# Ledger of designs, part 7: VH-VL binders against Putative multicopper oxidase GMC1 (GMC1)

Target 1, 132 residues: Putative multicopper oxidase GMC1 (GMC1), of Saccharomyces cerevisiae (q04399r243to374)
Amino acid sequence: LINGKSSDGETIKIGFNTEYLLLRIVNSGMSGTQVFHLDGFQLIVLEADGIMIKPFIVQTINLAVGQRYTILVKLKSDTSFIRMINGCNKMMGYITKQWWFYKEGAHLDLPKNPNDVSIEHLPGFTKAELYR

## First folded at step 5 (VH-VL; framework fv_diridavumab)

Design s62 (from b0 with heavy chain S106Y)
Fold by ESMFold2-Fast, scan of step 5:
Parts: sequence; C-alpha cells; structure tokens
Structure s62 (fold): chain C 132 residues (1-132), chain A 121 residues (1-121), chain B 111 residues (1-111)
Amino acid sequence: as target 1 above (132 residues)
Amino acid sequence: EVQLVESGAEVKKPGSSVKVSCKASGGTFSDYAISWVRQAPGQGPEWMGGIIPIFDTANYAQKFQGRVTITADDFAGTVYMELSSLRSEDTAMYYCARGDEYIWGYYFDYWGKGTTVTVSS
Amino acid sequence: QSVLTQPPSVSAAPGQKVTISCSGSSSNIGNNYVSWYQQLPGTAPKLLIYDNNKRPSGIPDRFSGSKSGTSATLGITGLQTGDEANYYCGTWDSSLSAYVVFGGGTKLTVL
C-alpha cells in the first residue's frame, strides 16, 4: 500500500506550492511483492523499515512483504500532475493500480493515451524468484 | 557563471586506472547532481554514472558497474570519476555534466569541456 | 548499439525547416521525458530541449520539440549555417537502470 491508500484511477490533491513530496510506502500484504513508481520522477530513499539509512536514488522500489520505505520526491516547478504506479504480484502476473497527484488550482486533464506501463521493464525492477 | 572545469588529458596503459576530476566554479556543486558522460570517437554520448554530493550518493550505469567509482570532495568542490581495468575501448572524451538540484538529472544543462583519455600500449 | 534510433544525417538549405526524429520503445521514450542536445565540432554537447518541448534560457524559439508515443521529434526552423552540428536525443531507459540514454546522433548539414 502507498501512504495507507489503495485505489485505481483516483486523484490526490497536493498544495500548489509543494516542491517536495514525502511518501511512506508499505507492503502490508500477506504474500507477493509490490512495485512502486512515479512516472518521470526519481525517488530518494531516506528510511528503510523505520531506520534512517544513507540516502540512495532509484526510479522504482521493490517491496517484499512487510517492507516499508520513506521516500522523497522533488517536483518540477511546472508539474501539475504526477502519475503514480503501484504493481502487485499476483498468480497471473502483476496487477497494476494507478492514481495521480495534482496541484491545487491545476486543470485536471488526464492524458488521453497514457502509456501502458510494463512493470517488468521499470528501472530497478526485481523479478521475484518463482519459489520464494 | 556556472563552469565545470575538468582535469587534463590522460594517456594510460591497458589494465591501469584513470581518475578524472571536475571542479564546479561559479556555484556550489553540492546543490546539484553531477554526472559523467563519455563519448568515444565517432560515437554518441554514453552515461556512466553520477553523484549527488549533498547525499554522498552515487549511481552507475549497468555497463560500468564494478569498474567505475564516482566520489565527491566537499572541501575541494570537486567530483571525481575513477575507471579501472582500462582497455582500448575506453579511449574517449570524458565529460562531467550538471543535472537538477538534489535529484539525478533528466537532462544536463551545463557541461565541462571534456577530458581526453587515451588507452594504448 | 544505441537504444534510441535517429537518422544518421539530414540536410537542408539556409532559411528552411528540418525535423530530426528519435525512435525508442515503451521503456524509454514511451514512459519518460525527452531531451535534445546540439554538438558543434570540437565542443561539448549543449542542451536545446528538455522535458519533451521546453527550451532553456537562451535557446531561440526556432528550436522545438515534441513527443508522441514512443517517438520524439526535434524541429528547427529558419535554418542557419551555424546550426550545422550533430544532434542527439536523450531520455532514460526504464529497463536498463540508466538515468539517461542517448540516440546515435544525426549530422545536420546546411547546404
């Protein structure tokens, strides 16, 4: 789950002066890995499992069951929308859930032809072993 | 105002290592990500890796993992790139380039003039 | 060997328009922002376009960018002799863990 939420196609409003997002990401499921990604943004990892770590930069986070991370995201000055992708490993592959952050005052125009995201092609994606 | 000043040309033997420096002038390098991009003769640019000095965090392109190390010296205002186990294919122009503040660059807005590294027997 | 495909060369006369294409896949151009760079002989690359269609301060509006699906285009109008250079597209590739990958380059000749 991302910041305690699980929804597909929903929007999340953020302040129009927001320069950084601080997100807490948790895989609270009982089985299967989760993948977290923000289209066009890099993720600065500040905490892993409640412990401060030396920051590192990734484009995609892979979460095993029970793992949690605190991430920092720098927004571009002209960013109005950010597409958030959360992939959950299921028996038939990955189920992808999407939602969008948008700045207060922005005209909410979602892309007409959004790119299909292949979870397995995201940078830093780690394919879970079949028997683990 | 912002300038990235690279160290001088290097001539190295196969199997050795080279360490190239990039000094930021006209601005604080720690405020920005600094990447290393090489360009072999007649080829396009190739991203090797970068560092965000304020977080002391480096990332490397898969092709160069294990051979490249990028470090920052806050006192000297300088970023270094060390490439080991040199081979003739490493003969290239090496650029440092500035990305966005506090994140890895999606693009590079300022470039050093480049340092020529020649690997020959 | 380049992940992004560009035509090796294009040519046009002074004052004319030219477009340079850059083709990729869903893991790079399809999912990420595209940048464009100009490299004059003997110089470092110079940023022309970032975030698909934006110009840095100092870049004239003769240069424009666009992106559709897995392809991007650099447009140059009012072509000048000083525009003769190599042009490279760049983006990052989601499958390679690289933050930026570059095209093979297009040599623009002004006749």
Scores: ipSAE 0.007, ipTM 0.571, lowest interface PAE 9.4, mean pLDDT 77

Design s63 (from b0 with heavy chain S106P)
Fold by ESMFold2-Fast, scan of step 5:
Structure s63 (fold): chain C 132 residues (1-132), chain A 121 residues (1-121), chain B 111 residues (1-111)
Amino acid sequence: as target 1 above (132 residues)
Amino acid sequence: EVQLVESGAEVKKPGSSVKVSCKASGGTFSDYAISWVRQAPGQGPEWMGGIIPIFDTANYAQKFQGRVTITADDFAGTVYMELSSLRSEDTAMYYCARGDEYIWGPYFDYWGKGTTVTVSS
Amino acid sequence: QSVLTQPPSVSAAPGQKVTISCSGSSSNIGNNYVSWYQQLPGTAPKLLIYDNNKRPSGIPDRFSGSKSGTSATLGITGLQTGDEANYYCGTWDSSLSAYVVFGGGTKLTVL
């Protein structure tokens, strides 16, 4: 298992032979629900708010202010890049931010203009979760 | 070459239980989610449940909760599905299928050949 | 009962193209990736398409998939007699964690 390692603000470098990705995610914002998704992957939830739980699987996680989860994902054998989508509610609408996990040595293959995604169209997303 | 090898056909009486096995051949299944999908004669596939062997955690479709149990035997490399309180409507082909490289994915890339379970009096 | 709706049958002549539809709702197709399976008589289902439009290794490029809103389609071009089979769509239902749903199936006849 290897936690993600940041190389800059938009990308996170992971080891060349990483087979499992263990992520700890938290909504540290002062207001608004956050949405977390890894494009092409299911998320195995291992802990919620610091408490170990019976593992369960979701495609997208909605985080209220202060919520945190520990999730596990298995990387596919040919994975060089993983697009991570994080969305949040802002005063002028919804803002999505895309991050990329990439393996050591794969930097030059990073897509420059990935398609934008709407929070409303993320797998497992429920529109009502953004409002309450 | 990965193959999922299922146990042989079963003929059961109403009210009894059946236990079907699924063994990985030519590969390892411990890194993958394994689901059970049945298909009654002339009908489409119906998902029953699945297990992630490494976490020993199983989930079931609501229709089968209370009657189905899915377990994994790490030493034997085998996943089992036990269905109790059998009815004639449980007569079907039962498949095990591998989920998307360890996780319960939206698709199944390898399927067993199926085990026929016949429930008759 | 099937949660995803497919036409029960479709037919076309050899060399033609055919499309098979799969309709759902926002909690399944609308929010999740779609897969397609081919089932020949007497065999287990075989994965044709995953993640809406991707083909596994070994699947010919005459098979294609697409998704728009709460519907998905499987396209088959250059139809061959060996394509006679039942075709099923499948997806995740996000209203229920770890719940997989399939369509009722479409029987393709090559005339």
Scores: ipSAE 0.007, ipTM 0.547, lowest interface PAE 10.9, mean pLDDT 75

Design s64 (from b0 with heavy chain S106A)
Fold by ESMFold2-Fast, scan of step 5:
Structure s64 (fold): chain C 132 residues (1-132), chain A 121 residues (1-121), chain B 111 residues (1-111)
Amino acid sequence: as target 1 above (132 residues)
Amino acid sequence: EVQLVESGAEVKKPGSSVKVSCKASGGTFSDYAISWVRQAPGQGPEWMGGIIPIFDTANYAQKFQGRVTITADDFAGTVYMELSSLRSEDTAMYYCARGDEYIWGAYFDYWGKGTTVTVSS
Amino acid sequence: QSVLTQPPSVSAAPGQKVTISCSGSSSNIGNNYVSWYQQLPGTAPKLLIYDNNKRPSGIPDRFSGSKSGTSATLGITGLQTGDEANYYCGTWDSSLSAYVVFGGGTKLTVL
């Protein structure tokens, strides 16, 4: 994730009046597919591998090695926290990471122990991506 | 607060086309996806397609691809659905519905009251 | 015709509880959030449940939703005569034939 990266590892602060979140996501690894999801939000894909495309909507993005996407997300006015789920397939196993976006000035009451999430249960995920 | 106001009932001949409109009132559709969902008498809802007005990008169910066109007029606050090559099987109630957070239809929070389209010879 | 399978009808007396099922596959319910809609005669559908188990403002807590595997369930407790309606489930389908799919509907009769 090259845009919206956290300064302290698990949280990403965004401006108080942010209406649209623009994310540039890249799988810069040497092997393994990565999965990206924003819990409760649809992802509007604007660019694929640096090329402008006609926008389309998905709930989850699967990124093969070297792939990148520019994604737009519309935020609701009452949104204070957004869960970002990022996982990768590594030698027949999955490593799942959870990050949080929060608006500047929001009450910081984030879970100390976020619930573990299975990539297979993410909206829009397809299992065919797991066997690359 | 938000209302979706649809155009009036239509009676069409087989082989013709119909264009139904959906106007946002008390809010705007520019910040959301708008879908068209039809319902034939005695049957469940069937998604036809949707549009994200700010990007002028539309997506269609395979069954209607080539026959349906969904467009938006952001200035007029109106979304249109045009269905061509009409058959008797196209007789149905046609709804426009708003998808929250730019969804095509994982859920629809506001619905128009529906436009009856009757195709008869 | 419909991609998601619901029982065609269900019935119970006022004050009782009913459960309406919705069955799909991994490409739809298995991978995606489920929504539920109530349709009273002569009206447009009304959102009851979104994201599997969440209620919009104004929907009583006697309506609930759940999802397990490739199936979803709508629960209604404390049945009232005004609940007599058709109920539909809906979800995203990750297959390329359709992006949004609905169930065939369940008619709830309150006797």
Scores: ipSAE 0.007, ipTM 0.560, lowest interface PAE 10.0, mean pLDDT 76

Design s65 (from b0 with heavy chain Y107W)
Fold by ESMFold2-Fast, scan of step 5:
Structure s65 (fold): chain C 132 residues (1-132), chain A 121 residues (1-121), chain B 111 residues (1-111)
Amino acid sequence: as target 1 above (132 residues)
Amino acid sequence: EVQLVESGAEVKKPGSSVKVSCKASGGTFSDYAISWVRQAPGQGPEWMGGIIPIFDTANYAQKFQGRVTITADDFAGTVYMELSSLRSEDTAMYYCARGDEYIWGSWFDYWGKGTTVTVSS
Amino acid sequence: QSVLTQPPSVSAAPGQKVTISCSGSSSNIGNNYVSWYQQLPGTAPKLLIYDNNKRPSGIPDRFSGSKSGTSATLGITGLQTGDEANYYCGTWDSSLSAYVVFGGGTKLTVL
């Protein structure tokens, strides 16, 4: 479903004609929850923990330690870039990171402060204190 | 172009069930998400749920969980919405509406003309 | 459940400009694209704006949309008598499952 892919740090290049993203998301840490979100897109969950399931739709995925999902995302015809938000619950708060998927040949106008993202207000975010 | 054709008006007794149909005319619905939206007299639209036929996956608003079932008959090119345990508060116009291809999308571009459901004793 | 707040009514004369607000929260408008619908008496809703500010083919450019934070606005310039209708905003509400919410509606009266 993905046509060409590569990563160059905070950006992930995808093929010009990509209509669908098939992503495998995993929380490989030993503690703490992870949050995954693609800004403006619905996530169709196809597999949970390596097992194919009847698909269901979410906007945000909360991953406990060791959880993994395979998700399908349909790109719109005018999609040149997609912002991916990843959050991790750490002691005394949360650490938020963002990356961008972009089609080869696209011009990106990324935010000047890429770390100015709050996951506490994301849909489906579950707030919990570490070591509770 | 594609049109959504809904079944005719229904008059039902409290406690009964109603099943409304929505058929794609001039094309197929399999490439699109289809939602059901109702509108009670004098009120705004209320999303009940929808289905993505190619994945045979339905999703429902919490208010209607357990009372509503949305199904697709790919062979007939028709999506159905069945609402059970009818109350007078269920009297409304019921619309089917097309979302983006495969996924709900953030908008509905084509709407059926609506099916009036009246619940009376 | 999440509620989008619109003024119940607005009014203006032909040729004037009106704006209709739609207020929500970070879980709906703040995180998702907004659409707008026009409903003439006795008809189904019609899509006016999608993805915050885009118009479907056939919708004149006197209709515009914008979004800032947790609020969205529909603008109508060059008001015509045929614009008298109910207007609704819509968006996805953020949850473990995707679902759609609509505003309560704004009745536009052209005086």
Scores: ipSAE 0.013, ipTM 0.613, lowest interface PAE 7.7, mean pLDDT 77

Design s67 (from b0 with heavy chain Y107E)
Fold by ESMFold2-Fast, scan of step 5:
Structure s67 (fold): chain C 132 residues (1-132), chain A 121 residues (1-121), chain B 111 residues (1-111)
Amino acid sequence: as target 1 above (132 residues)
Amino acid sequence: EVQLVESGAEVKKPGSSVKVSCKASGGTFSDYAISWVRQAPGQGPEWMGGIIPIFDTANYAQKFQGRVTITADDFAGTVYMELSSLRSEDTAMYYCARGDEYIWGSEFDYWGKGTTVTVSS
Amino acid sequence: QSVLTQPPSVSAAPGQKVTISCSGSSSNIGNNYVSWYQQLPGTAPKLLIYDNNKRPSGIPDRFSGSKSGTSATLGITGLQTGDEANYYCGTWDSSLSAYVVFGGGTKLTVL
């Protein structure tokens, strides 16, 4: 069964036939760096701060205050659940949140919960000054 | 049908460059990433890099960065791998392989037959 | 960072079962999906397993995969002489110095 809101966060439904996931992410905080990651997926960056750029590929996005990116993610036909990890850099370290995307019509059982993940151990993580 | 057709065998001198081609058919060029994987005699596979043609975006293994260039020709439906400053250690079978763009070369479901590149003085 | 570690060879009789291991680190197997490839002499590698334990269409169910921590395993049951080949594991490496890494290979001999 889908276990609703876990301590790790919310679930987000996406269309059954979704082949590409187009995400607009933004660090709307007043301070601190944010980190965005989709477990098992590469992120294709299409826009930075509202400007279309030559695409580049990363596993993790580091967002300074006010930065925004448009990200393209290609889903496999057998993808039912996608784990999204978002971390916020605070004075004493990162606060990590998790969300799950799931395809409409997917089985109600969520995948086994992964072990706790430190933001600093995510692929492509770039260290930033705290409160910057 | 899905096919990856590679160019013919090459014999090169040390210090020269080689350019191998991979013609992709059956919808591969528009929907998938294409990687280059080499295999020296008696050794395991070694990933060199890949390209997502529709985004014209290439990624390279650090070992080959600065020596390898992977490009795509949309009209010809062909991906190229050029390796410069050849050494005897570059003697290998060179494969192109299809991967889903989201996995970026980690799972290859279709392979070319391979191109032998021999580097000798 | 480093290439994945496999035993160089394994052997068994027809009808038996074998297990081939693949060891890595947190930046590769520990954090990413593992694939397995079969390579018959003189041919290109063929995908046997993807996403740790899934089989492509056309791959018999006697081939299986699993992953635990920083190690992965390929299992082959009901061995046939046609299974004699080199077997390679592969995965994405999250470190800056490598993107896709393969194991050194295991030669399976069916006696």
Scores: ipSAE 0.008, ipTM 0.554, lowest interface PAE 9.6, mean pLDDT 76

Design s73 (from b0 with light chain G30E)
Fold by ESMFold2-Fast, scan of step 5:
Structure s73 (fold): chain C 132 residues (1-132), chain A 121 residues (1-121), chain B 111 residues (1-111)
Amino acid sequence: as target 1 above (132 residues)
Amino acid sequence: EVQLVESGAEVKKPGSSVKVSCKASGGTFSDYAISWVRQAPGQGPEWMGGIIPIFDTANYAQKFQGRVTITADDFAGTVYMELSSLRSEDTAMYYCARGDEYIWGSYFDYWGKGTTVTVSS
Amino acid sequence: QSVLTQPPSVSAAPGQKVTISCSGSSSNIENNYVSWYQQLPGTAPKLLIYDNNKRPSGIPDRFSGSKSGTSATLGITGLQTGDEANYYCGTWDSSLSAYVVFGGGTKLTVL
């Protein structure tokens, strides 16, 4: 298992024999909802806001400001690249950032013109609601 | 219909190791966490650790880290628990138990009948 | 010591009602689901209640569960002699090194 945060750059190297990816994700922004997705993978949610929860499987995680989750992902033996999509709901719209995990030894042949992914169209995406 | 069938009783000497098996019958075990829970005479249950067979990923209670190893054989539908460096305090009934609807088994819906492990000289 | 505290014993006559408490902390009961198990002498534990207050199929509605803050309660009404057993609460613990914890147990005696 690789345990780490997904925040540094566009590409993140993981070990050649990595079978499972353990990720801690956090919305450390001052405003706006974050959305997290790994294209082609299900996310097994183990912890929410530092509190152990009954685990469940989702395709997309919505994070309000200050929320954090620990997520387990099973990698396929033939997986060389994983697209990670992180979006942020700003006051004037949605901003999408994409990263790639790649196994060491793989040649980086990332698509030059990938299809645009609208955050609001990700499986399981929901909009934040203001509660009083 | 689902049953967890555990291996037979063991009598071991201090300092040795023991390996207990748990075979799932009547259902699939790949989608569920299988945990090992022991119960010493007159004591309550104590969780030792568990494995998620589809991920071949095990987690252990801190008290047993370094001494316990939990493995799965998907083809045989069997989960194993090996406890090393046995002490007299390890004398207990050892149960395997299935987590129900979630992979980590936040509660246990099916239990094996238990395997008695006695550590004596 | 057990992480979750239960009274060591409780007793009542057939037909009566009893409650068994389980006390913990914010790292376990307050922020996680609670389960309850019945253990008859010489047998494996049997799931009675999961997710705080839900019953598996086959468990009569005489058994109920509830949770408030850092404590959980198992209720048993219409006591029968066959209910005489040890009862254990269980939950997740959010500490890094422990995932599942059980209470020390309560012995129910039915006269």
Scores: ipSAE 0.008, ipTM 0.529, lowest interface PAE 9.6, mean pLDDT 76

Design s75 (from b0 with light chain N31S)
Fold by ESMFold2-Fast, scan of step 5:
Structure s75 (fold): chain C 132 residues (1-132), chain A 121 residues (1-121), chain B 111 residues (1-111)
Amino acid sequence: as target 1 above (132 residues)
Amino acid sequence: EVQLVESGAEVKKPGSSVKVSCKASGGTFSDYAISWVRQAPGQGPEWMGGIIPIFDTANYAQKFQGRVTITADDFAGTVYMELSSLRSEDTAMYYCARGDEYIWGSYFDYWGKGTTVTVSS
Amino acid sequence: QSVLTQPPSVSAAPGQKVTISCSGSSSNIGSNYVSWYQQLPGTAPKLLIYDNNKRPSGIPDRFSGSKSGTSATLGITGLQTGDEANYYCGTWDSSLSAYVVFGGGTKLTVL
């Protein structure tokens, strides 16, 4: 919890001059679909389940159990913070968690309300897949 | 200096197809998204779709899916837009426009001068 | 039709100030950067503002942009006869069926 202002308590520092993030994401859960999203950013998918693929661009990734992707994210020069949203299927709905990437030297002024996000409103969210 | 050069005007009959080209010069071609935006007489711009040549990834507006195909020839530095099953409502100026590098982006910094496509019997 | 709403026309005299509004929703303007384009008669649109309030090289500082909530505005001060044109806002729509959307346009007449 940095500076007492973060949601869900996780914060990830990135270098001051970072122009691209390369992320590996995995649904290593026992059951249920997961959703991955970076607020305001497009995700360039480079690998699926360990295999290089023809790249494609999405705003949200839906991950079934055991699925994994390697994604590239292009940052804006004035980006100081990036909100990462992870949603997972639970008995009476979805549990949504937030994490933050921030650049070194940035002033931390993160949202205080963890309930300001809904995965059902994320671009590219696949409701039918999650409720299967 | 980036320049987008479009092919010449076309006059087509209803039911036919048209293929318009956009040649990029003066900068990096394959890394940038190239979109097609049309403008009917007296109307605002309408995004049809685009391609990021280095990924060979194309996306289309829902209204044009099934009728529009956008392709790229990286060696020629040229992007093509083919629109089939033409109707009189397809009469418009067709522009190619450059977006962001490696992503679709939210703005277009360079535009072609436009290609007039007229659909009439 | 257009998903972003602009007034169809605006007019003022040389030297005056005008603002052009662009209204959308949370899935477009509310979540994404806004751009503005100037289109002179018989020409292609020209980028005037990008990323809500930034000017490309060559665009004078009398043109400005701003965004608040689900709306954006283009401001023009010190109006000149050469500013007479159609102006369009644009943004990305994060809905599943559309990536790029434009406003219906505003005709600026310099009287």
Scores: ipSAE 0.175, ipTM 0.709, lowest interface PAE 4.0, mean pLDDT 80

Design s76 (from b0 with light chain N32Y)
Fold by ESMFold2-Fast, scan of step 5:
Structure s76 (fold): chain C 132 residues (1-132), chain A 121 residues (1-121), chain B 111 residues (1-111)
Amino acid sequence: as target 1 above (132 residues)
Amino acid sequence: EVQLVESGAEVKKPGSSVKVSCKASGGTFSDYAISWVRQAPGQGPEWMGGIIPIFDTANYAQKFQGRVTITADDFAGTVYMELSSLRSEDTAMYYCARGDEYIWGSYFDYWGKGTTVTVSS
Amino acid sequence: QSVLTQPPSVSAAPGQKVTISCSGSSSNIGNYYVSWYQQLPGTAPKLLIYDNNKRPSGIPDRFSGSKSGTSATLGITGLQTGDEANYYCGTWDSSLSAYVVFGGGTKLTVL
């Protein structure tokens, strides 16, 4: 498996030859939902709550407390970085965090992270999740 | 042409283990999921588990959890299925079969010829 | 025990048509694609139909598949002696934590 193997603040380095990224995501919080998105990529869901399922494709995943998913991402041939958006609701609103997956040997002058992004505008997100 | 070549017949004692191999050629090994399906005499096929070799990700049918292990050897281009704690009920033909590329599908398009495993005291 | 129910046997004469049923539930056939396999004596199963009604290259048009609700059907027209075999349906099942489940099989005898 070739996954993100280290963290450097807002970045996670991945192997130079990574063509597929296998991610396991978990809402380990005490309360509130989480939203997961990789900008520019389709998410292929392989497992839900530890159980292998018939694969399906989504743009964004909503996770209730304790939910977990295994997702597969096919990287583009020119991919040197991937923007990851993770939103979580710890009150009656969402806190958005942005990360970058970065291939070793790629250009080191990383783009400046934008200000917080409203997760309600991510492809496939339902606004009803924001306040319920 | 796509080929799945399985190892030879095995005769085992109850309580032992057996390891069957499936060598894939023609672009099958690295790009596709490989499953193991058994068929007891006079019965229908039964899915045991499978692996996506490129990701080293395996999954098993609940009935075989704890007894079956499926592994891949990239160098040999081979997928293995090891079944432990053998019983007479494990006497069957064991097939390897090709599923979808990188993801599980609802069908298998190529099958090995089958390996006979006989469990006898 | 298989979760998909097929008749144990069916028979017909050469040139006739025959249908083989496969009955399941919402956790399998009701929500997922169905495949069909032909198994000649002494051989491995061979994919005959996938995605409910599609034929792989090399499978003649006289073989067809269909699905309605929680049941699927394999149809064979212009029956030939070479069609004498066991036939199995297969599908995905979400309740068993398994990717594929198979029917118990139907033995087709060509009289």
Scores: ipSAE 0.008, ipTM 0.541, lowest interface PAE 10.1, mean pLDDT 75

Design s77 (from b0 with light chain N32D)
Fold by ESMFold2-Fast, scan of step 5:
Structure s77 (fold): chain C 132 residues (1-132), chain A 121 residues (1-121), chain B 111 residues (1-111)
Amino acid sequence: as target 1 above (132 residues)
Amino acid sequence: EVQLVESGAEVKKPGSSVKVSCKASGGTFSDYAISWVRQAPGQGPEWMGGIIPIFDTANYAQKFQGRVTITADDFAGTVYMELSSLRSEDTAMYYCARGDEYIWGSYFDYWGKGTTVTVSS
Amino acid sequence: QSVLTQPPSVSAAPGQKVTISCSGSSSNIGNDYVSWYQQLPGTAPKLLIYDNNKRPSGIPDRFSGSKSGTSATLGITGLQTGDEANYYCGTWDSSLSAYVVFGGGTKLTVL
């Protein structure tokens, strides 16, 4: 297991032999919900607010203000990069940002003109469960 | 059509280990978490741990950490539970049970028939 | 030794109703769904109720479940002699000391 973290609009390098990503995500904003998604991957939720919970699998996670989750992602053997989508509900609507995880040597495989992503079109957007 | 087929009864010496198997039907193996639950004579059920085979991810009850190992064999469609450093208190019926889809489940909808493990000297 | 508390026994006559309680804490019943299991002598447990109040296919509506705060109840109406069994509640415990926990069981006798 390895930890990963995102920064706004940037890329995150991961080891060539990485089989799992362990991500700690948090909505540190003062208002609005946050949405988290990894294209083509299921998210296994292991902890909520620092407390172990019954693990559950979703495609998209909604985070209320102050909520934090630990998620586990199993990578496919042929994965060289992963697109991460983060959306924030603001006063005037959703703001969507994208990041990429990439394995060593795969930086040049990252999309240069990626398609825009609508938060409303994410799998499980309206059905994500955080309380179980 | 949901079937969980457990291996046969075992008699073991204290200090040895035992490995029990649970063969799951294809859909159960691929889409569900599988747990191991034991029941000592006259006692209630006790959860030991579980695995989500497709993610090769296992979780264990604190009491059994370091003594129990749960693994999955994708080719055979089988889940194993190995318990080491056996004591007389480990004498029990051992069940494999199917959890909710892709999660450990706080409920188990199908159970194997159970495997008796007796630890005696 | 169990972390969820159930009465050790309950009894009633055929056709009557009973309730079986299951008491826990904020880290288990207060935090997650409750399930109930029936165990006839010599058999594996059978799921009766999941997600607090839902029945699997094939379970009669005589069996019902409910949850309030840190407690849950299993209700059985129209008791039949075939209902004689041990009944166990189960849930997820969010503490680091246990993941899935069961009650100590309640023996139901139908006289």
Scores: ipSAE 0.006, ipTM 0.534, lowest interface PAE 11.2, mean pLDDT 77

